# VHH binders against Probable sulfurtransferase, part 40

Target 1, 337 residues: Probable sulfurtransferase, of Methanocaldococcus jannaschii (q57909)
Amino acid sequence: MVEINLRELKKYANPFFLTIRKDKILVNNKRMARLSRTKMDKIEEEFGIPVIYSKTYEYVSTKVGRFINKHKIIAPRDIVIVGLSGGKDSLLLLHLLEVYRRKYGIKLIAVTVDVNIGGIRPWKEDTEGVKLIKHHCEMLNVPHIILKNDLDVVELSEILTKHSKGMEFSPCFSCSVIKRHLLGKLAKEIAENENIPYEKVKLAYGHNLDDNSDTILANIFKGERLKFMRPLTRFKYNEVDYQSFKIPLEECIIIRPMLPILERDIIKALEECGIEYYKDKDMCPYSRDRGDSVRRRCHEILEKLEEEIPNIREMVVSSALKTVEYYSKNPYGEDNL
Key: E = the ipSAE of ESMFold2; O = the ipSAE of OpenDDE; V2 = 0.75 times the mean of E and O plus 0.25 times the DockQ between their complexes.

## First folded at step 18 (VHH; framework vhh_gefurulimab)

Design v8 (from u7 with L29I; at its last read DockQ between E and O 0.94; V2 from the best seeds 0.88)
Fold by ESMFold2, look of step 18:
Structure v8 (fold): chain B 337 residues (1-337), chain A 121 residues (1-121)
Amino acid sequence: as target 1 above (337 residues)
Amino acid sequence: EVQLVESGGGLVKPGGSLRLSCAASGITIDYYTAAWFRQAPGKEREFVSAITLTDRTYYADSVKGRFTISRDNAKNSLYLQMNSLRAEDTAVYYCAANPIYRKSWEEYQYWGQGTLVTVSS
């Protein structure tokens, strides 16, 4: 594989608006990259790899870029950890963040957690899923770490369910706890070893608009406090009590740059750019189809409503955010019928 | 294919200097923590020096003040300047890379084949 010389690439385009892989270049913003068809042809000739222009990838990249800027969620010289499962969300997120190595001087690290799920290890070294993840990391020139956990998340959630007061915990809950534990521990170690503030090491999650709108609707149907995902969240130190031991969750910064992006646009962007990914159901025996049925039903309800109201998911999130903002500014309210 | 290729080893008298080089291909060395390790015959591989993601440097106590790690990102290369060499510095020196800083050689992902440094009179 040919390694791209950025000085030579700059003769044709602004690389701050190109996602660079060893096997192809993706166009994040054609106008800002100062590309023309002629320049794309010259790049392909000189470097021997295709330049892929996808309107969907450009749309998603531009929208994520504006979202990052609006909420100041990534700062110059940040170290950003991306959790990779081989699924669509995390793979697109990694591609969208690659450009920030040049634009903001960030360092990217991809991390896969090898989780024990009832004796099954979908992310064990040498699985097809991990081979796909390693391939993408190699093409994007992104360092990759596999973190192994031996604790069986099925058994862990059974412990929580047994000692709860009527609450049922799916294996997915304990899987989330294990991932947050390992990623948080890694982030803390990096901050210490680099001698930088903890807020300069960020955990990037691929949560999207479908995830956020599903969460809001699910809380409404459960009669719960409206909880929704934020672009940047500071999580405090916490522990999860498994009776005979506790699993610490270190303080960390979580960012969600893809929060305004619809799931279908993620899929379309990956397909138009020729980026292979694995579906969650094929990788994990306890996918969301076997987990929290309220969230699943809310997803299906919103999917159906989108046929009639294309922006319904955006409207759900927008209404929740506007309401929180309004009451924060006007505790007593002003009634303007 | 990732390759790390060391050069600059050889025979030198005590008190002398050598500069080791490590040329990287297949990875961008600036995206990794890069390190030097060494192994004397019959001994376990031991940490010598590292330069991290933010260019923080680490040194084994035995080499502090005598060795300097650096890298040249334009040449995709890692260097070890070794001054005031001693007989106990005699070893095969290895270039290594890992996503994050580690002191243990077992945790590094990429390795060179090594270059022999002999310090004797």
Scores: ipSAE 0.819, ipTM 0.925, lowest interface PAE 0.8, mean pLDDT 89
Fold by OpenDDE, fold request of step 20:
Structure v8 (fold): chain B 337 residues (1-337), chain A 121 residues (1-121)
Amino acid sequence: as target 1 above (337 residues)
Amino acid sequence: EVQLVESGGGLVKPGGSLRLSCAASGITIDYYTAAWFRQAPGKEREFVSAITLTDRTYYADSVKGRFTISRDNAKNSLYLQMNSLRAEDTAVYYCAANPIYRKSWEEYQYWGQGTLVTVSS
């Protein structure tokens, strides 16, 4: 399969609003792409690949685009590393970011982390899941790196739990640490090799609205400090202490372009576009549906409430943001009413 | 399938010049770090030059000032201009690509078949 000639494609449509694969073209915005049915047909004829229009994909694309612009989470010539698990979230994220190679001249790299989860390796290179990931990267013409770590995240979390004063650490926590460690290290290496500021190398995570609202509610239920995810987060250097060794976490920037997007819309977009994704959650024994009972329950509660209150997850997030804003201005709780 | 195809090798006299080309297919070379390596008979493969994601260039000390790496995105090709060639430059030259810059040849994801450069009087 030959790479689509952009010069030729520009005769028919604006590529800034198309996701370009070797096997198909997805329409991010039909109007902005200047596409008509006739033009779509011509593209299909000339390039021999289908042009796929999905209302949901367009909706998500538009919303994500606005979100990116509003929060300025991507800048021209950024190097963007996508943490690619092959799941629905990370895969959609990769697709949505593809257009920015043209819009902003970014370099896009997909990185899969092969994590050891109690001896299970869902992202082992020879797995069907990873093959699928590789396929998508190939079709999107995105460089793909697989990073391997042999440390068992279950054991790591056991160590943390054992040495904590009453806190229980899930394997998911250590999984996140391993991912952050490896991706951060890679980002630093790239920044050094390219002789650019570390801020120019961004890690992109596929966290969505469900994830954020679930997290907020879970923290509330646990009586913990309110925590929510931000569109762009600057992380300082840190170390995680596993007693016999420490895992360094390099300074990095994490961006979350899909933070306002509902999980249901992510799934629908991928399905409408005919994009198969790796159900990595089925392979992880500690996934949301199997591991953290509080998070699971929160998800279920919010899902049920969505039937009565369609924007309940947005309201949860809004409440958190407004709370922080209020107390930042009123540290002593000075109320006017 | 990804292919890197080298060309431009041949016989040249000491002090002469040669330009190597590498045509990429299956990948966009501009999205990768592209590099030249060489292997002389009985020796290990060694780094020659690289052009990175942001078009930063690296050169081995032995070729600095004599060799120039460049990339043509429109042609999806990599080049190596070799000037002031020496007998010690005799080797099979390989083009390679990797998502990021690495100095070690073992870490590069894609390779060409190589082209022979012979510098002899």
Scores: ipSAE 0.911, ipTM 0.964, lowest interface PAE 0.4, mean pLDDT 93
ESMFold2 (binder alone), look of step 18: mean pLDDT 90; pTM 0.914
OpenDDE, look of step 18: ipSAE 0.905; ipTM 0.961
ESMFold2, fold request of step 20: ipSAE 0.787, 0.816, 0.802; ipTM 0.912, 0.924, 0.919
ESMFold2 (binder alone), fold request of step 20: mean pLDDT 90, 90, 90; pTM 0.917, 0.912, 0.916
OpenDDE, fold request of step 20: ipSAE 0.910, 0.907; ipTM 0.964, 0.962
ESMFold2, last read: ipSAE 0.805, 0.808, 0.808; ipTM 0.920, 0.922, 0.923
ESMFold2 (binder alone), last read: mean pLDDT 90, 90, 90; pTM 0.915, 0.913, 0.914
OpenDDE, last read: ipSAE 0.911, 0.909, 0.908; ipTM 0.964, 0.963, 0.963

## First folded at step 19 (VHH; framework vhh_gefurulimab)

Design w1 (from v5 with L29I; at its last fold request DockQ between E and O 0.91; V2 from the best seeds 0.87)
Fold by ESMFold2, look of step 19:
Structure w1 (fold): chain B 337 residues (1-337), chain A 121 residues (1-121)
Amino acid sequence: as target 1 above (337 residues)
Amino acid sequence: EVQLVESGGGLVKPGGSLRLSCAASGITIDYYTAAWFRQAPGKEREFVSAITLTDRTYYADSVKGRFTISRDNAKNSLYLQMNSLRAEDTAVYYCAANPIYRKSWEQYQYWGQGTLVTVSS
């Protein structure tokens, strides 16, 4: 495989708006890339690879770009760590962030966490899932790290559930704890070794609009405090107590550039661009289809409501955010409406 | 296929200078931490120098002030300028790359085949 000569590519298009792979080029924004059909043809002739234009990929790329700018999610020369599971969200996120190496001079590192789930290791290095992840990282020219942890997240969650006051902790919770532990530790190490502020090293997650709206609605139906995801969150140092030991969660910056993106648009963009990915149940035995039944029902409810109210998921998230902002400024219940 | 190809090794007298080059293909060297390691006859491979994602440089204590690591993104190449060479600098020098900085050679993902540097009278 031959690296694409960026100087030659710049003769035809603005690469700030092209996702560049060794096997194809994806168009993030045709107008801003200054592309025409003629220029796309010339690029294909000169580099010997297709230029793929997908209206959905362009839509998603543009919306994510505006979201990043609005919320100051990424700054020039940030180091961005992308957690890759091989699923649709993380793979699209990687592709969408690739252009920021050129736009903002960021450094991009892909990380897969090899988690022990009841003796099953879906992200073990020689699995077909990890081979797919390595292939995409090779095509995108993105460095890839596998971080391994041997602690069984099923056993860990059983410990938490046994010692809770009626709370059930799924293996997914402890899986998240392990991932944050390893990714946070890596981010801290990078900041120290690069001698840069920890704020310049960011953990990028592929959470989408469905995830956020489902979470909000599920907590409403459980009568719990609203838990929602922000575009950029500073997490303080914390620990999770497993009785005989504690798992530290280092202070870190988490970014979620795909929060405004619907799951169906993620899928459509990947398929239109010919980007192979793994389904959730193919990679993990504790996927959403087998998880919290309230959350699953909320997902189905919102899908049905979308048929009648296309922006319902955006409205759910917007309402939660506006409510938190209002009451933070008016704690005594004053109403200016 | 990722390739790192070293060049510039040879025989040099004590106090002399030598510049090593490492040409990278299959990866963009600027996306990685790039490093030099060396292995003297009968000894384990040891860290010499690294240049990180943000161009921070690291040097083994034994070479500080005498060696300078650099890279040229236009040529996709890594360099090691070695001055005031000593007999103990005699070794095979290896170019290496890893997503992040590591001092241990075992943690580097990509390696060149090495170039021999001999410092003797």
Scores: ipSAE 0.824, ipTM 0.927, lowest interface PAE 0.7, mean pLDDT 89
Fold by OpenDDE, fold request of step 20:
Structure w1 (fold): chain B 337 residues (1-337), chain A 121 residues (1-121)
Amino acid sequence: as target 1 above (337 residues)
Amino acid sequence: EVQLVESGGGLVKPGGSLRLSCAASGITIDYYTAAWFRQAPGKEREFVSAITLTDRTYYADSVKGRFTISRDNAKNSLYLQMNSLRAEDTAVYYCAANPIYRKSWEQYQYWGQGTLVTVSS
């Protein structure tokens, strides 16, 4: 399969609003792409690949685009590393970011982390899941790196739990640490190799609205400090202490372009576009549906409430943001009413 | 399938010049770090030059000032201009690509078949 000639494509449509694959073109915004049915047909004829229009994909694309612009989470010539698990979230994220190669001249790299989860390796090379990931990267013409770590995240979390004063660490926590460690290290290496500021190398995570609202509610239920995810987060250097060794976490920037997007819309977009994704959650024994009971329950509660209150997850996030804003201005709780 | 195809090798006299080309297919070379390596008979493969994601260039000390790496995105090709060639430059030259810059040849994801450069009087 030959790479689509952009010069030729520009005769028919604006590529800034198209996701370009070797096997198909997805329409991010039909109007902005200047596409008509006739033009779509011409593209299909000339390039021999289908042009796929999905209302949901367009909706998500537009919303994400606005979100990116509003929060300025991507800048021209950024190097963007996508943590690619092959799941629905990371895969959609990769697709949505593809257009920015043209819009902002970014370099896009997909990185899969092969994590050891109690001896299970869902992202081991040569697995069907990883093959699928590779396929998508190939079709999107995105460089793909697989990073491997042999440390068992279950054991790691056991160590943390054992040495904590009453806190229980899930394997998911250590999984996140391993991912952050490896991706951060890679980002640093890239920044050094390219002789650019570390801020120019960004890690992109596929966290969505469900994830954020679930997290907020879960923290509330646990009586913990309110925590929510931000569109762009600057992380300082840190170390995680596993007693016999420490895992360094390099300074990095994490961006979350899909924070405002509902999980249901992510799924629908991928399905409408005919994009198969790896159900990595089925392979992880500690996934949301299987591991953290509080998070699971929170998800279920919010899902049920969505039937009565369609924007309940947005309201949860809004409440958190407004709370922080209020107390930042009123540290002593000075109320006017 | 990803292919890197080298060309431009041949016989040249000491002090002469040669330009190597590498045509990429299956990948966009501009999205990768592209590099030249060489292997002389009985020796290990060694780094020659690289052009990175942001078009930064690296050169081995042995070729600095004599060799120039460049990339043509429109042609999806990599080049190596070799000037002031020496007998010690005799080797099979390989083009390679990797998502990021690496100095070690073992870490590069894609390779060409190589082209022979012979510098002899």
Scores: ipSAE 0.910, ipTM 0.964, lowest interface PAE 0.4, mean pLDDT 93
ESMFold2 (binder alone), look of step 19: mean pLDDT 90; pTM 0.915
OpenDDE, look of step 19: ipSAE 0.902; ipTM 0.960
ESMFold2, fold request of step 20: ipSAE 0.804, 0.810, 0.799; ipTM 0.919, 0.923, 0.918
ESMFold2 (binder alone), fold request of step 20: mean pLDDT 90, 90, 90; pTM 0.916, 0.914, 0.917
OpenDDE, fold request of step 20: ipSAE 0.909, 0.906; ipTM 0.963, 0.962

Design w2 (from v5 with D55E; at its last look DockQ between E and O 0.90; V2 from the best seeds 0.87)
Fold by OpenDDE, look of step 19:
Structure w2 (fold): chain B 337 residues (1-337), chain A 121 residues (1-121)
Amino acid sequence: as target 1 above (337 residues)
Amino acid sequence: EVQLVESGGGLVKPGGSLRLSCAASGITLDYYTAAWFRQAPGKEREFVSAITLTERTYYADSVKGRFTISRDNAKNSLYLQMNSLRAEDTAVYYCAANPIYRKSWEQYQYWGQGTLVTVSS
């Protein structure tokens, strides 16, 4: 399979609004791509690959694009590292970011972390999951790095739990720590190699609207301060203490372009586009726990409520954002009643 | 399938010049760090030069000032201009690519078959 010649493609469509794979072209925005049925057919004939239009993919693409622009998530010539697990979220994220190679001249790198989960290695190089990941990276013509860590996240979480004052840590927490550690380290290395500010190397996470709303509600239920995910977050250097050793977390920029997107739309988009992915439960035995029991329960509650209130998750996020904004401007509180 | 194909090697006298080329297929070199390595008879493979994601260049001390690495994105090719060649430059030269810059050859993901450069009187 040969890479599509962009010069030739430009004769038919605006590539800024196409996701280009070696095996197919996805339409991010039909109008902006200047596509018609006739043009699509011509492209298919010329390049020998299908042009796929999905209403859901277009919807998601447009929304993510607006979100990226609004929050200035991506800048020209950024180096963007996508944590790629093979799941729906990260895979869609990778596809959506592909267009920015042309739009903003970014360098896109996919990184899979081979994590040890109680002796299970879901992202071992010879697994079907990783083969699928590699295939997508190949089709998207995206460089792919596999980072390996042998620390057992189950054991790590047990250590944290044992030394905590009554708090239970899920393996998912330690998994996130390991991923953050390795990705952060890589980002720093890249910044150094390229002699660019660390802010120019961004870690892209596939967190979505469901994740954010679950997080918000979970923190409320735990009696913690209101916490939510931001489109772009600057993380300072930190360390996670596992008693006998510490895991360093380098300063980094994390971006979350899909925060406004519902999980159901992610799934639908991928399915409509014929993009194969693995479900989280197929890859990680602890994914169903959503990090902890409270969070899981929150997810279930919101899922149930969505049946009656379709935009309940958006409302949760909106409420949180508005609340923080209000009190930031009104520290003493004001009431009309 | 990813392929890197080197060319331009040959016999040259000391003080002479050669230009090596590496044609890539299956990957876009612009998305990678591209590098030249060389291996002399009986020696380990050593780093020669690299051009990174942002087109930053690295050179081994032994070749600095004499060799120049460049990349043509349109041709998806990597080049090594070698000037003022010395006997000690005799080696098989390899083109390599990796998502990010590495100094060690063991860490590069893709390799060519190499091209022989012989510097002799």
Scores: ipSAE 0.901, ipTM 0.959, lowest interface PAE 0.5, mean pLDDT 92
Fold by ESMFold2, look of step 19:
Structure w2 (fold): chain B 337 residues (1-337), chain A 121 residues (1-121)
Amino acid sequence: as target 1 above (337 residues)
Amino acid sequence: EVQLVESGGGLVKPGGSLRLSCAASGITLDYYTAAWFRQAPGKEREFVSAITLTERTYYADSVKGRFTISRDNAKNSLYLQMNSLRAEDTAVYYCAANPIYRKSWEQYQYWGQGTLVTVSS
């Protein structure tokens, strides 16, 4: 593999708008990178690797970039931890954030959590999924670490279910608790050892527009308070009580740069760029297809509605956000009796 | 393939100085915590110094005030300036890298092959 010399690359293009891998270069924004067909050819000749232009990758890159700027999701010199499962969302997120090492001077760290799921360890280091993750991290030149957890999340959720009043807790809930615990602990450790504010170490998640719209619709159908995902969320310290012990969830900053991106565009971008990924259900027996049935049904409903109303998922999210903002400013309403 | 290649070791008299270098390829050192470890004959590998993601520096008590760690991101290289050398500093010195700061050598992901430093008259 050929290492890309940024000083030489800058002769042809603005690398703030190129995702750089050892095996290929992806174009995040052709015009902002100052690329032409001639310049792309010269880059390929000089560096011996292809320059891949995908209209979909450019679209998602540009939309995420505007979203980051609008909501101030990432600041200069942030340390950003990306939870990497080998699935489509986290892999695209990693590629989209790679350019921010140059653009904002961020430090980017990929983390895989090796979770015990009923004795099955889908993210153990010797698995094919983790080999794929390591390959992508090597190509993107991103440091990668594996955090191991021995507590069986199936057993943990059984404890919660037994001591709840009719609430069922899937293994996925305790899996998320373990991941949040380990990533939050890591983020706090990094902030301390680097002697920087905790706000400068951010946990990046690949939640997308489908995730957010599904969640909103599911809460409506359950008759629950509208819950929606935010571009940046400051979580307070919390604990989850498993009876004989408690699992602390450290205060942390979670960012979701891909919230405005449709799942199908994530898939298209990866495929057009030739980036291999794993489907979660192929590695985890408790994938999204085996989780919350209401959320899964809402996903299917919104898929069908998209055929007639292409922007339906954006409208669902927009409506929820506008409504919350409106009523926070007008708590008593302006309607006549 | 990731390679860390140390240089600058040799024989030096007590009170003398040496500058160790570590050239990295296959990774960008600026993305990692970079560190020096050393191993004296018959002893375990021990922490000497580290420079972190934000350029914070750490030193073992035995070398504080005498050794200075630095790196040059343009050259993708790590350095250890060793002054006021003592016989106890005789060891093989190793360059290492890890995504985050760690004091324990077992937790580092990348290692050089080492460069011998001998302090003797």
Scores: ipSAE 0.813, ipTM 0.922, lowest interface PAE 0.8, mean pLDDT 89
ESMFold2 (binder alone), look of step 19: mean pLDDT 91; pTM 0.923

Design w3 (from v5 with L29I D55E; at its last look DockQ between E and O 0.91; V2 from the best seeds 0.87)
Fold by OpenDDE, look of step 19:
Structure w3 (fold): chain B 337 residues (1-337), chain A 121 residues (1-121)
Amino acid sequence: as target 1 above (337 residues)
Amino acid sequence: EVQLVESGGGLVKPGGSLRLSCAASGITIDYYTAAWFRQAPGKEREFVSAITLTERTYYADSVKGRFTISRDNAKNSLYLQMNSLRAEDTAVYYCAANPIYRKSWEQYQYWGQGTLVTVSS
C-alpha cells in the first residue's frame, strides 16, 4: 500500500478535512473538504481506496475541531504523543488528530504502553491487540512506539492500599501512574532531543464526556472537592510513593481533545467508519471498574439517567464549570433569594 | 513494508567526497528521526549523523565539519554529504529511522541494507 499523494488528492478535495489512511479516506467535513459524490467516486477511482463518509464521524470531528480551536489545545508544529491502547477512545483520537499533521504541521506519535497487570500483558508485542494497533498506525502512517514496564500494577496498588489510611487503590490507578510516568519521560526526552520547550510536546489522552461526568459525580459522592478534566492541563513534576521506591512523573502538558464527545458517539463513529477496535474489557480486566467502585456506580447512575435525560452528562459538566466560574468571580457568594 | 535503500557508496581516495542517499518507502521519512550509522570491519556499528523531527542535526565528533546530513521530504529521502574522507571512514553505511532521536543503533526501528564506502589510496 502506497501513501496517498497529497498533491494529487488536492485536485479533488481539501485534505485538511480528510483523515487519510492507506486503505481508506475518512471525511471529517464533507462541505469543507469540498466533496461531492462525484468527487468521492473520482478519488476512489484514482487512488483505489474507498472514501468513507459517516455522519457521526463528521459530527465528532467538527465538535473536536471546534473544541481544539476554542481552547487552543494544539499549536503549529507541536509534537503530539497519543497514548494508544487500541480501545475506542485512543483510536478515534489518533484518527482525529491525523488531519493536524497537515493543518498545523504537527508531528504525531502513537505510543502504546505494555503494562503488567497481574502477570497479564495485554499490550505485549505479539498479541492480537498490539497487532491491530500496529495495523492502524501503519494505515495512518503514524510512527508507533511501544514502551514496556514490568512493574505489576496490581501489586503496586496493593502497596498503596496497604499504606493508605483506609483508602483502596484500584489497579487502574497504578496503571495510570505507569502510563503517565513513561509517557512523561518520553515527552521530556523528545523535548530535549529537539531542543524545544516541554510545552511543545503534548500528551494526548482519549478522555471523553462520560469520563469527565463520571469523575465529577464521583468526587461529589466522595465528598471531595469538585474535580473535572480540562482540555489542556499543565502538570508539575510529582512523584508517586510506593514505599520502597518512587515513580517520578515529569512535568508535562496533557491535552484531551475529546472531552465534549459522548462515548456512544465515539463507538458509532468508529463503527460507521469500519475502524476495528477492542473493547476495554477485552484489553484490561479491570477496565469495567472505571478506577473505583464509586466511579463505576456513578457511571451506571448516569447511564440510567440518560434514558430520561439525554444530555445529563453534559449538564453535569456544565454545572461544574459554571459553579467554579461563579465562585471564582464571587468568592463571598451572592444570592438573589 | 518499510524499506530504506542506501546508495552512493564506492571507492574514493583520501580527501575525496561522496554523497550517500537513502530512499524510504512505506514510511514518511520526515515523520521520523533519520540517521546514518556505519560499521567498519571488525568494529561495532557507530553513530554518524541524525536529523530529527524538527530537523535538528547531530553528528559524531569524528565526522563533524566534514559530513552533512540532509533530508528531502518531497523525495522521501535522506542524504549524507561526505567531504574530506579519510581511511578511517571506510565502512558500510546504514540508513536508519526511528520515531525519535536515539544515539544508540540498537534503538532504531528501521534499517537499510547498507552501502559500502571505501577510502583508499
Scores: ipSAE 0.900, ipTM 0.959, lowest interface PAE 0.5, mean pLDDT 92
Fold by ESMFold2, look of step 19:
Structure w3 (fold): chain B 337 residues (1-337), chain A 121 residues (1-121)
Amino acid sequence: as target 1 above (337 residues)
Amino acid sequence: EVQLVESGGGLVKPGGSLRLSCAASGITIDYYTAAWFRQAPGKEREFVSAITLTERTYYADSVKGRFTISRDNAKNSLYLQMNSLRAEDTAVYYCAANPIYRKSWEQYQYWGQGTLVTVSS
């Protein structure tokens, strides 16, 4: 396979607007890359790989780029850790961030957590799912690490459920705790060994617009405080108490560059670009279709509402964010009649 | 396929100098922590030097001030300049790469086959 020489590629296009894989090039913004059909043909001949233009990938890339800039999600020379499960969200996120190696000089590291789920290890090295993940990392030229955890997340969540007053904790909760623990430890180690501030090492999550809008609506229907996902969140040290021991969650910075992107556009972009991905249920017995029934119902409600109000999910998130920002500046309002 | 290929080893007298090279293919060396390890006969591989993601350098105490690690991203290559060589520097020198800095050789993902450095009278 031909390695792409950026000096030679720059003769035809601006690589700040191309996602570069060893087996293909994806166009993030055709106009800004200064591409024409003639130039795409020359790239294909020179490097022996296709140049794929997908309107959906371009749309998603541009929207994420504006979102990153607006919220200062990524800064020059950041080190960004991407958690890879082989699913659609994390794989698209990795592709969208690859271009930032050129735009901002960032370093990318992909991490898969080999989790023990009731004795089942869907992300054990040598599984077909992990082979797919390694393939994508190889094509994108992104270093990949597997972090192993032996603690059974099914048993961990049973401990939490037994010691709660009626609250049930799914294995997915403890799975997220383990992932945060391991990724947070890794981020801290990197910051120390590179001798850089902790805020320069960021954990990137593939949460999307559906995730955020579903979460907001679910909290409304439960009568709980509105909780929503932020583009960038600074987490303080914390611990999760499993009675006989505690699992530390190190201070970390989490970024969510795909928050404005609809799930259907993620899927369409991957398919139009020929990027293979796994459904979570094919890798994990506790996938989201076995999750919280209120959350599932909210997802279905928002799908129905989209038929009449096409941007309803965006409006739900926007309203929540605007309201919080407004009342943080005017917490008591004005007595005005 | 990822390959790391060392060169530049040989016989040198105490006090002499050598420059080791490591050509990388299949990965971009600038995206990894790149390191040199060495293994003397009958000994475990030991850390010599590393250059990290942000270009921070690490050296074993035994080589600090005498050895200099560098890399050339245009040539996708790693180098080790070895000065003031001593008999105890005699070893097979290995080029290695890992996504992040590690002290233990067991945690590095990619390895070369090694180049022999002999320091003797």
Scores: ipSAE 0.820, ipTM 0.925, lowest interface PAE 0.7, mean pLDDT 89
ESMFold2 (binder alone), look of step 19: mean pLDDT 90; pTM 0.917

